# VH-VL binders against p04169, part 21

Target 1, 76 residues: p04169
Amino acid sequence: GLPDGVEDLPKAEDDHAHDYVNDAADTDHARFQEGQLCENCQFWVDYVNGWGYCQHPDFTDVLVRGEGWCSVYAPA
Below, E stands for the ipSAE of ESMFold2; O stands for the ipSAE of OpenDDE; V2 stands for 0.75 times the mean of E and O plus 0.25 times the DockQ between their complexes.

## First folded at step 10 (VH-VL)

Design n5 (framework fv_retifanlimab; at its last look DockQ between E and O 0.61; V2 from the best seeds 0.00; counts 0 for: pae E 8.5 > 2)
Fold by OpenDDE, look of step 12:
Structure n5 (fold): chain C 76 residues (1-76), chain A 123 residues (1-123), chain B 111 residues (1-111)
Amino acid sequence: as target 1 above (76 residues)
Amino acid sequence: QVQLVQSGAEVKKPGASVKVSCKASGYTFTSYAMNWVRQAPGQGLEWIGWINPNSGRTKLDQKFKDRVTITVDKSTSTAYMELSSLRSEDTAVYYCARDSYDWYSGYDYFDYWGQGTLVTVSS
Amino acid sequence: EIVLTQSPATLSLSPGERATLSCRASQSVSRSGYSYMNWFQQKPGQPPKLLIHDASNRATGVPSRFSGSGSGTDFTLTISSLEPEDFAVYFCQQYNKYPYTFGGGTKVEIK
């Protein structure tokens, strides 16, 4: 679930960790597969307005975009 | 066991094209990107590019963008690297190398390599 | 591109001695707390073999005498006590930015 204080988290910038991009279309990572998005990742917790919380240790300090992607993507 | 077996040595004239193959076995071919790297005689290593066998996406060093084409044949688990407009400086051993992925850290590394294919370009 | 400079070009040592190999990058290969640097061993007529990935992680099957350290622009591969089979060429490689690049290599030869 969402952590306490989620409302105070800043939005992740590109390259926050693990080659994160706010728009999956911007990635040139070898691992990327079409259709993979943060919003359909197993770590995804929806929050507000297309942004969510990523239940991964390297993203606990930010909100991530549903249409984003990173190299630690895991299918839900 | 993972194996990458490449095609045999090639001798080409300047201006010609060469296509090197890399047949993969012992793992799910479409699950790992495949890199191509070359090494001129007595020199270091030079990364050429990679292909994602599942999506067909490629990334190339801009140095090779006009001369290199990387492809795959999923049905035979084979990757290909074609280099056109060959020059003498293209003389090198060409390697395919699997791009492995660490799920915990997100790291990438070339864990398995083909045996190499010598391409000689001479008049 | 990120240029990797390895030193020394040649390292002449005897079995049992400690080997220290340097790899310096023209710009940082570390970001977000991770270092995108690998080390490879290559013997004549063979492809490179992965030794260390991500600066300090030994690849599967790599003996404990091999260790990697460093971050940012300076990285080191250490062989605590050279075995006869360790005499080879060693390459560093970064994948922080495209194009991926390799160092020129350090040849560890028997004195």
Scores: ipSAE 0.779, ipTM 0.937, lowest interface PAE 0.5, mean pLDDT 95
Fold by ESMFold2, look of step 10:
Structure n5 (fold): chain C 76 residues (1-76), chain A 123 residues (1-123), chain B 111 residues (1-111)
Amino acid sequence: as target 1 above (76 residues)
Amino acid sequence: QVQLVQSGAEVKKPGASVKVSCKASGYTFTSYAMNWVRQAPGQGLEWIGWINPNSGRTKLDQKFKDRVTITVDKSTSTAYMELSSLRSEDTAVYYCARDSYDWYSGYDYFDYWGQGTLVTVSS
Amino acid sequence: EIVLTQSPATLSLSPGERATLSCRASQSVSRSGYSYMNWFQQKPGQPPKLLIHDASNRATGVPSRFSGSGSGTDFTLTISSLEPEDFAVYFCQQYNKYPYTFGGGTKVEIK
């Protein structure tokens, strides 16, 4: 779920961790498969305006884009 | 047991093409990228490119972009690399190498390699 | 492209000695605390074998005498006490930026 203080988390920049991109269309990573997005990843918790909270340990300090992607993508 | 078995050695004349195969077994073929790497006799290693077997998407070193084609056949779990307009400098052992996949860490490394295919280009 | 320079080119040592192999990158291969550098061992007539991934993680089944360290542009592979099977060529490899590149290798040979 959403942590206390989620409203204060900064928005992730590209390359935050694990080859993260705010737009999945920007990745050239070998693991990328069409249709994979943060918003359909098992770590995703929706927040607001296309931003969400990623429960993966390396993303607990930021908000991520729902249309983003990273190399630790796992389907829900 | 993950296994990558490559096609046999080839002897080619300059200007010809060669197509090397890499048959994968022991894992879900479409879930892992396949890389191609070559090694000229007595030399170091040179990355050629990878293919995502699920989508067919490739990434190639620009050095090879105009002469190399990497493909897969999902039904036989086989990757192919074709190199055209061969010249003597293309004489090398060509390896396929599976990229690791770790959704938790996101690390990339070549965890399994084929036995290598010697391609000799001579007049 | 990122050039990896390995030194020394040849390291002549006896069994039981400590080997220290260097790999220097022309630009950083580390981002956000992660280092995109791997180490491989290769014996004549064989494909490379993964030893260390991501600077410091031993691959499965690799003996504890192998260790990796470093960050940014400077990386080290250490073999704490050489065994007869460790005389081989060692390559570093980066995957921070395309194209992926390998170092020229360090040959560890018996003195």
Scores: ipSAE 0.008, ipTM 0.712, lowest interface PAE 8.7, mean pLDDT 88
ESMFold2 (binder alone), look of step 10: mean pLDDT 91; pTM 0.928
OpenDDE, look of step 10: ipSAE 0.758; ipTM 0.931
ESMFold2, look of step 12: ipSAE 0.008; ipTM 0.716
ESMFold2 (binder alone), look of step 12: mean pLDDT 91; pTM 0.932

Design n6 (framework fv_reozalimab_arm2; at its last look DockQ between E and O 0.08; V2 from the best seeds 0.00; counts 0 for: pae E 8.9 > 2, placed apart)
Fold by OpenDDE, look of step 10:
Structure n6 (fold): chain C 76 residues (1-76), chain A 123 residues (1-123), chain B 110 residues (1-110)
Amino acid sequence: as target 1 above (76 residues)
Amino acid sequence: QVQLVQSGAEVKKPGSSVKVSCKASGYTFTSYAISWVRQAPGQGLEWMGWINPNSGRTKYAQKFQGRVTITADKSTSTAYMELSSLRSEDTAVYYCARDSYDWYSGYDYFDYWGQGTTVTVSS
Amino acid sequence: QSVLTQPPSASGTPGQRVTISCSGSSSNIGKNYVNWYQQLPGTAPKLLIYSNNQRPSGVPDRFSGSKSGTSASLAISGLQSEDEADYYCAAWDKSLSGYVFGGGIKLTVL
C-alpha cells in the first residue's frame, strides 16, 4: 500500500536508481522487454496522475512514473 | 542444461568480413540477452556488444561502432556477430555469453559461455 | 587500455591466501555489482563470483568477493595448484550501457 506522506514525495528523476527512466522507451538496458512498465511491475502502487509508489527499497523516497522502467522490474 | 555452441574457426583476409554464430539451447532464448566478448592472443577480455533476442535491441562498444553487427534468429535460437573491414588486430578468440541477472540488484553477469571461435586475419 | 584496472600478475604457494584487486570508477563499480571470471589456460572464461560476493554452484567457498567504493577484491584462501589461471573482474557500466572488463591477472601457484 501507499505509505504515510506519499503526497510529499518528489517525482523520481531519470537515473534515480537501477537505470530508472521515466519513459521506458528511453532505456538502453539489455534486459528491457517491450511492454514492461512500472505500472505493471510487482512493486507498483498506483497513486495519482500516472505516478505511483514503488515498493522496492531503493525507490521509497520518490514517486515513479507508470510509463517508466528500471532494471529491477519484476512482473506482477 | 544450458549450452552455447559457436561456429568453427575462421581465416580471413584484411578488409573482408566474418560472421560468427552462437546457437543457444537448454533455456528460453528470448528471455536472456547475449553478449559478444573477444580476446586477442595473450590479451584480456574485451566486450563488443549485446543483443536482446526478443526485442532485437542492441548496444555496441564504441570501438566497434559502424563495423560490428549483432543479430539473433529466434526460430533457430542463434545469435550472430558480424565484423567487417577486418584488420590484423581483429585476430582473436570470439566468445558469446548469456547475460543472466541478479533478481535483487538487477545487474547482469555472464553465467554461460560459448567455447569460443578463433578468427585469424592475415594477408 | 581496460576500463577496470587489475595488476597483471600475482603469485602464492599452496595453502596461502591471495587477494586480487580490481579498480574502477563511479559509472561502473561505483554503482554496479562486480563479477569475477576464471579462465584456465586454453579454455573459455567461467563465472566465479557474481553480484560482488555470490558463488555459483560448484565454486568452492575458498573463493570470496568483496566491493567497496569503486574497487573490488577477489580472495582465494587455501590456494591450490588448480587455481593457477587468469582472473578477470567485470561490471556493467551505465555510461556505456554495456560491460567493462579488467585487464586480467595471471595467478601463478608456486
Scores: ipSAE 0.708, ipTM 0.924, lowest interface PAE 0.6, mean pLDDT 95
Fold by ESMFold2, look of step 10:
Structure n6 (fold): chain C 76 residues (1-76), chain A 123 residues (1-123), chain B 110 residues (1-110)
Amino acid sequence: as target 1 above (76 residues)
Amino acid sequence: QVQLVQSGAEVKKPGSSVKVSCKASGYTFTSYAISWVRQAPGQGLEWMGWINPNSGRTKYAQKFQGRVTITADKSTSTAYMELSSLRSEDTAVYYCARDSYDWYSGYDYFDYWGQGTTVTVSS
Amino acid sequence: QSVLTQPPSASGTPGQRVTISCSGSSSNIGKNYVNWYQQLPGTAPKLLIYSNNQRPSGVPDRFSGSKSGTSASLAISGLQSEDEADYYCAAWDKSLSGYVFGGGIKLTVL
């Protein structure tokens, strides 16, 4: 679920952690596979307007883009 | 200080294409999306699509998929919308708008608009 | 036509409070923020309200927005002749993967 204070979290910048990108089209990381997005990752909790909360410990301080990706992606 | 200045009016024949430009100034071009919205005479607003100018990623409204192409040139801070296979129903004013980026809405609202470009499609 | 439904017109007299509505669904207004745009005849639209109830700089405080469930409202207090315009609600729609506008409402000030 969404944590208390999620409405106060800033939006992640590219490279926040784990080679994160706000747009999966921007990655050429070797681990990336077509169709992987934050919004279909096991850590994803949907929030609003395409932003979500990532439950991975290195992302608890930001909102992430549903169309984004990072190298610790895990399918839901 | 933020301005979006669009190219001039166009008169086109059915079956042709049109490309409208939108030059942005007064802000960091790559920090905001650009949306395109059209309005037929006497009608309402209709969203066509948007582009992330940094990545080049686009989304198109289903109605225009296959006919619209939105591009951006970072070096000139200019976005473009090209609509192909024109029909008389495509006669409209075409607007570009800056998609605002904020904590709660993503690319959800248009805080600055271009002046509009009239495209007339007739034989 | 639009998935966001607005009445086609409304009217009021100077000094009155008018409320104009926008009805949507769980895929748009119910999940996402609502914005409002004002369009004077012959001009580009102007952002009036964003993120349900936020007023940009330069918009008079007699304009206010609210959202409840899958519906949104724009209220105009102290109606003035300059408020005569078309008003559009708008929101992102998840199901369509696109931004949608209401059909617009023509407000006449008598």
Scores: ipSAE 0.007, ipTM 0.736, lowest interface PAE 8.9, mean pLDDT 89
ESMFold2 (binder alone), look of step 10: mean pLDDT 91; pTM 0.940

## First folded at step 12 (VH-VL)

Design p1 (framework fv_roconkibart; at its last look DockQ between E and O 0.75; V2 from the best seeds 0.00; counts 0 for: pae E 10.0 > 2)
Fold by ESMFold2, look of step 12:
Structure p1 (fold): chain C 76 residues (1-76), chain A 123 residues (1-123), chain B 112 residues (1-112)
Amino acid sequence: as target 1 above (76 residues)
Amino acid sequence: QVQLVQSGAEVKKPGASVKVSCKASGYTFTSYAMHWMRQAPGQGLEWMGWINPNSGRTKYADKFQGRVTFTLDTSISTAYMELSRLRSDDTAVYYCARDSYDWYSGYDYFDYWGQGTLVTVSS
Amino acid sequence: DVVMTQSPLSLPVTLGQPASISCRSSQSLVHSRGKTYLHWYLQKPGQSPQLLIYKVSNRFSGVPDRFSGSGSGTDFTLKISRVEAEDVGVYYCMQGTKYPYTFGQGTKLEIK
């Protein structure tokens, strides 16, 4: 679930952690596979307007974009 | 058991091309990027780039851009490296290596390597 | 490019004694969120390289605990607490922070 105070979390910038990008099309990371997005990752919790909460420990301080990607992607 | 088996040694003249194969087994080929390195005689290791077998995307080190091409045949779990316009300083052992994938750490390191392919370029 | 500089380049060691190999990078290897992309490989005679240590200090599966890695920023060290005959070969550090990925020149460890 969503943490208390999720409405106060800032939006992640590119390179926040684990080679994160707000748009998966912007990655050139070797591990990226087409169709992988934050919003279909096992860490994803949907929030609002295409932003969500990532439960991975290194993303608990930001909102991430659903069309984003990072190198710790894990399928739901 | 993860294995990467490369094609045999090659002897080439300057100006020719060479294509080295790397056949993977023991894992899902399309789930891991394949990297290529080389090692000139008496020298250290040099990274050449990678290919993602799911997307077909490639990254080449600038030094090799325009001379190297990575390709795949996913039906036989095989990656290829082709180096063109060979010169004597391309003499090296060429290695393929699997990009590791660590769902938690997210860092690239090469956990399994092919046995190497000696390419000799001489007049 | 990030230049990786190893020392020493040649390391004769008495069997059973400790060994230490230094690796220095021309730029900080700290990525976003403080993660460090520094790895160590061993190439035994006549073999391809094999992973020893990833992310500075994590031993890869099957690597004996006499191997340890440490360091931060630009300065890194691989230590072998008691050298065995099977440890002979060339040790390479590698950075995976910035393309092109680069290796140190190698340190040849030999039993004297």
Scores: ipSAE 0.008, ipTM 0.701, lowest interface PAE 10.0, mean pLDDT 88
Fold by OpenDDE, look of step 12:
Structure p1 (fold): chain C 76 residues (1-76), chain A 123 residues (1-123), chain B 112 residues (1-112)
Amino acid sequence: as target 1 above (76 residues)
Amino acid sequence: QVQLVQSGAEVKKPGASVKVSCKASGYTFTSYAMHWMRQAPGQGLEWMGWINPNSGRTKYADKFQGRVTFTLDTSISTAYMELSRLRSDDTAVYYCARDSYDWYSGYDYFDYWGQGTLVTVSS
Amino acid sequence: DVVMTQSPLSLPVTLGQPASISCRSSQSLVHSRGKTYLHWYLQKPGQSPQLLIYKVSNRFSGVPDRFSGSGSGTDFTLKISRVEAEDVGVYYCMQGTKYPYTFGQGTKLEIK
């Protein structure tokens, strides 16, 4: 679920961690598979306006974009 | 078990092209990227780039950009590396290597290698 | 490009004695909020490279516990507690933190 204070979290910038990108189309990572997005990742918790919370330890301090991607993507 | 079997040795003239194949078995081919490296005689290892069999995306080292092409035939679990405009300093053993998978770190290492393909470029 | 520097380049060792190989990078190999992607490979004579240690200190499957890796930032070490005949070959460190991936020059381990 969403953590307390989620409303105060800043939006993640590209390269926040694990080669995160706000647009999956921009990744140059060898691990990327077509169709993989933050919004269908097992770490995803939807929040507001296409942004959500990522339950991965390295993203607990930011909001991530549903259409984004990072190298620690895990299918839901 | 995971196996990568490469095509046989090649002898080419300068200016020609060479295409090396790497047939994978023992795992789901489309689930892992394939890297290519080379090793000149008596020298170290040099990374050339990777191809992702699922996304079709590629990454080439700048040194080889415009001269190397990675392709696939997923129906036979085979990756190909084509190097064009060959010169004598392209003489080397070329390796394919599987990109390992790490769910939590998100980065990979080369866990399995092909046996290598010697490409000799001489006039 | 990240330059990987190994030392020594030649390592003669007596059977049963320990061995140590150093690998230094020209810049930190710590990925942004991530792991350190420094790996070790062994290329035995006439063979392809094989994975030995991944992410600084993890032994790959089948690798004996006499092999160990350590280090952080820019300085890394591979140690062999008791060298055996089958350990002969060229050891390479490799960084996978930044493109292009780069290897050390290699350290040739031989038996005295």
Scores: ipSAE 0.127, ipTM 0.808, lowest interface PAE 2.2, mean pLDDT 92
ESMFold2 (binder alone), look of step 12: mean pLDDT 91; pTM 0.933

Design p2 (framework fv_roconkibart; at its last look DockQ between E and O 0.70; V2 from the best seeds 0.00; counts 0 for: pae E 6.2 > 2)
Fold by ESMFold2, look of step 12:
Structure p2 (fold): chain C 76 residues (1-76), chain A 123 residues (1-123), chain B 112 residues (1-112)
Amino acid sequence: as target 1 above (76 residues)
Amino acid sequence: QVQLVQSGAEVKKPGASVKVSCKASGYTFTSYAMHWMRQAPGQGLEWMGWINPNSGRTKYADKFQGRVTFTLDTSISTAYMELSRLRSDDTAVYYCARDSWDFWSGYDYFDYWGQGTLVTVSS
Amino acid sequence: DVVMTQSPLSLPVTLGQPASISCRSSQSLVRSYGKTYLHWYLQKPGQSPQLLIYEVSNRFSGVPDRFSGSGSGTDFTLKISRVEAEDVGVYYCMQGTKYPYTFGQGTKLEIK
């Protein structure tokens, strides 16, 4: 679930952690597989306007883009 | 147990091509990228690029772009590296290596390597 | 390209004594969220390289605790607290921060 204070979290920039990108189409990472997005990841919690909360410990201080990706992607 | 078994040594003439195979076992082949490195006799290691067995996406080091091709046969869990227009300085041991998978680290390091394939290019 | 420079290139060590290998990068290896993509491999005589240390200081599975890694930014060190006969071989540092991934030139450790 969404943490208290989620409305105050800054939006992640590219390269925030684990090779994160705000647009999955921008990754050239070896581990990327077609169809993987933050919004279909095990860690994803939907929030607002295409941004969500990632439950992975290295992302708890930011919002991530639903169309984004990172190298620790885990399928839901 | 994770194992990568490569094809046997090759002797080639300049201008020819070589194709090295790397058969994987002990893990889900399509879940881990495969990297290729080479090591010239008495020299250090050189990264050549990777292939993603799930998507077929590839990345080649610029030095090899246009001469190297990575391919797959996922039905037998096998990756291939083909190097064309061979020259004497392509003489090396060629290695396949599996990319790491770690939800917390998430970065390209090579946790398991094939035994190596010696390719000798001589005129 | 990121140039990885190791020293020494040849390291004779008395059995049971400590050893230390330096690796310097031409650019910072710190990437996203402060992680540093510096790895160490050992190539024993006649064998393929094997992973020892990933991300500066994490020992790979089965690696003895006499191996340790440290460093930050551009300056990294691999230490062996007590060298054993099975430690002979060539040690390589590698960076995984920027394409092309690059290795140091290697440090040959041998028992004197």
Scores: ipSAE 0.067, ipTM 0.782, lowest interface PAE 6.2, mean pLDDT 90
Fold by OpenDDE, look of step 12:
Structure p2 (fold): chain C 76 residues (1-76), chain A 123 residues (1-123), chain B 112 residues (1-112)
Amino acid sequence: as target 1 above (76 residues)
Amino acid sequence: QVQLVQSGAEVKKPGASVKVSCKASGYTFTSYAMHWMRQAPGQGLEWMGWINPNSGRTKYADKFQGRVTFTLDTSISTAYMELSRLRSDDTAVYYCARDSWDFWSGYDYFDYWGQGTLVTVSS
Amino acid sequence: DVVMTQSPLSLPVTLGQPASISCRSSQSLVRSYGKTYLHWYLQKPGQSPQLLIYEVSNRFSGVPDRFSGSGSGTDFTLKISRVEAEDVGVYYCMQGTKYPYTFGQGTKLEIK
């Protein structure tokens, strides 16, 4: 679930960790597969307005975009 | 058992094109990107780029951009590397190598390699 | 491009003795999230390269424990505690942190 204080988390910038991009279309990572998005990742918790919380340890301090992607994507 | 089997040696004239194949077996072909490297005689290794058999996306080293093309035939788990406008300094052994997957890591290393394909360019 | 510099380029070793190979990068290979994508390959005579060590210190499957990798930032080392005849070949370090991926020049290990 969402952590306490989620409303105070800043939005992740590109390259926050694990080659994160706010738009999956922008990645040039070899691991990227079509259709993979943060919003369908097993770490995803929906929050508000297309942004969510990523339960991965390296993203606990930010909000991530549903249409984003990173190299540690894991299917739900 | 993961195996990458490449096509046989090629001899080409300058200005010609060469297409090397790499047939994969022992794993799900579409689940791993395929990288290409080359090694000139007596020299080190040079990375050329990769292709993702699932997304179809490619990444080419700038040195080869516009001259190299990676393609696929997923029905036979085969990747192809075509190099055009060949010159003598393209003489090398060309390797395909599987992109290794680590769930918790980002970038790549190559865990399995083809046996190599010698391409000789001479007039 | 990231330049990878190995030393020595030639490494004659007596059987049973230890060996050490250095690899230096022109810039840090540490990613912002703490991973370091420095890998080692061995190319035995007449063969394709084979993965030896990945991410600085992890031995690939089947690699004997006499091989070890260490280092951080821009300085890395591959060590062989007791060189065996089957260890002959050219060792390459490679960085996988930035495109294009780049290799060291290679270190040729031979038996004296």
Scores: ipSAE 0.550, ipTM 0.902, lowest interface PAE 1.0, mean pLDDT 94
ESMFold2 (binder alone), look of step 12: mean pLDDT 91; pTM 0.940

Design p3 (framework fv_roconkibart; at its last look DockQ between E and O 0.74; V2 from the best seeds 0.00; counts 0 for: pae E 6.6 > 2)
Fold by OpenDDE, look of step 12:
Structure p3 (fold): chain C 76 residues (1-76), chain A 123 residues (1-123), chain B 112 residues (1-112)
Amino acid sequence: as target 1 above (76 residues)
Amino acid sequence: QVQLVQSGAEVKKPGASVKVSCKASGYTFTSYAMHWMRQAPGQGLEWMGWINAGSGRTKYADKFQGRVTFTLDTSISTAYMELSRLRSDDTAVYYCARDSWDFWSGYDYFDYWGQGTLVTVSS
Amino acid sequence: DVVMTQSPLSLPVTLGQPASISCRSSQSLVHSRGNTYLHWYLQKPGQSPQLLIYKVSNRFSGVPDRFSGSGSGTDFTLKISRVEAEDVGVYYCMQGTKYPYTFGQGTKLEIK
C-alpha cells in the first residue's frame, strides 16, 4: 500500500534509479519489452493523476509515472 | 542447460559481408537479449552491441553503426550478426553471449557465451 | 569511452600460491543507487570467455570460493587464494555501467 507521507513525495526524474524513464518510449535498455510500464509492474501502487508509488527499495523516496519504466520491472 | 552454438568459421574478401548465427537452447529465447563481442587474434574483447530477442530492438556500438546488423529467427531460437564492408582488421573470433538479468539491480552481465566464430578477412 | 586498465598483463604464479589482479577504470563505475557493474571473465586456453565474478564481488554459479572480487569506484581487484592448474588463462575485467561496454586488456595467468 501507500506509505505515510506519500503526498509529500517528489516526482521522480529520469535516471532516478535503474535507468528509470518517465516515458517508457524513451528507454534504450536491453531488457525493455513493449507494453511494460510502471503501472503494470508488481511494485506499482496507484496514487493520483497517473503517478504512483513504487515499492522497490530504490524508489521509496519518489513518485513514479504510470507510463514510465525501469530496468527492475517485474510483471504483476 | 543453457547453450549457445554458433556457425562455423568464415573466410571472406575485403568488401564482402559475413553473417554469423547463434542458436540458443535451454532457456526461453525471447526473454533475453543477446550481445555480440569480437576478439582479434591475440587481442582483447570488444563489445559490438545487443539485440533484444523479444522486441527486436537493437543497440550498436558507435564503431560499428551502419556496418553491423543484428537479426533474429525466433522460430529456431537463433540470433544473427551481419558485418558488411569487411576489411582486414575485422579478422577476429566473434562471440554471442546471453544477457543475464539481476532482479534487484536490473542490470546485465554475460552469463553464457557461444563457442565463437572465426572470421578471416584477406585478399 | 571508459578505459579499463588491468595490471599486471602477465602473471606467472606458483601452484598453491595466491594471485591478485588489479582493474582500474578511467571514471567511476558507480551506477544509480550505488550499484557497480564491474565483472570478471576468464578465458581458458582455446575456449570462450566465461563469467567468473559479476557486480564486483558475486561469484557466478560453479565458481570456486578461492576466487573473490572487491573494490569500488575506479579500483577493483580479483584475488585467487590458492592458484590451481585449471585457473590458467586470460582474465578480463569489464564495465557494464556505461555504453559502450569496455574490457580491460586482459591478464594472462600462467603456472611457473
Scores: ipSAE 0.426, ipTM 0.877, lowest interface PAE 1.2, mean pLDDT 94
Fold by ESMFold2, look of step 12:
Structure p3 (fold): chain C 76 residues (1-76), chain A 123 residues (1-123), chain B 112 residues (1-112)
Amino acid sequence: as target 1 above (76 residues)
Amino acid sequence: QVQLVQSGAEVKKPGASVKVSCKASGYTFTSYAMHWMRQAPGQGLEWMGWINAGSGRTKYADKFQGRVTFTLDTSISTAYMELSRLRSDDTAVYYCARDSWDFWSGYDYFDYWGQGTLVTVSS
Amino acid sequence: DVVMTQSPLSLPVTLGQPASISCRSSQSLVHSRGNTYLHWYLQKPGQSPQLLIYKVSNRFSGVPDRFSGSGSGTDFTLKISRVEAEDVGVYYCMQGTKYPYTFGQGTKLEIK
């Protein structure tokens, strides 16, 4: 679930951690496969307006974009 | 249990092409990228690029762009590297290596390597 | 391209003594949250390379704890606390932060 204070988290920038991008189309990472998005990742918790909370420890300080991607992607 | 087994040594003339195979076992082939490196005799390692075994996407180091092609046969869990317009300085051992996956650290290190394939280019 | 420079290139060591290998990059290898994709490989005679250390200081599975990595930014070090006969080979640092991925020139460790 969503943590206390999620409304105060800043939005992630590209390269926040693990080669994160706010738009999956921008990655040239070797691991990326078409269709992988933060919003279909096992760590995703939906929040608001296409932003969500990522439960991965390296993303607990930011909101991530649902259309984003990172190299530790894991399908739900 | 992860294994990468490469095709045997090749001898080629300048101007020819060579195709090296890399057969994977012990893991889900289509979930990983495969990288290719080479090592000229008595010299260091050089990265050539990668292919994503799931999507078929490729990235080539600029030095090899236009001469190298990576392909797959996913039905037999095999990756291929073809290098064209061979020159004498392409004489090297060619390696495939699996890109890692680590929940915490991400990847871009090579955890398992093939045994290498010697390609000799001489007239 | 990121140039990786190793020192020394040849490293004769007495059995049981420590060894240290330096690797310097021409650009910072730090990713935005402090992850640094600097890795160390060992190529034993007649073998393919094998991973020793990933992300500066993490030992790969099965690597003895006499191997350690350290460093930050552009300067990195691999240390072997006590060299054993099976440690002979060529050690490479590699960066996986920026394309093209690049290796150091190699450091050949020999027992003297």
Scores: ipSAE 0.064, ipTM 0.784, lowest interface PAE 6.6, mean pLDDT 90
ESMFold2 (binder alone), look of step 12: mean pLDDT 92; pTM 0.938

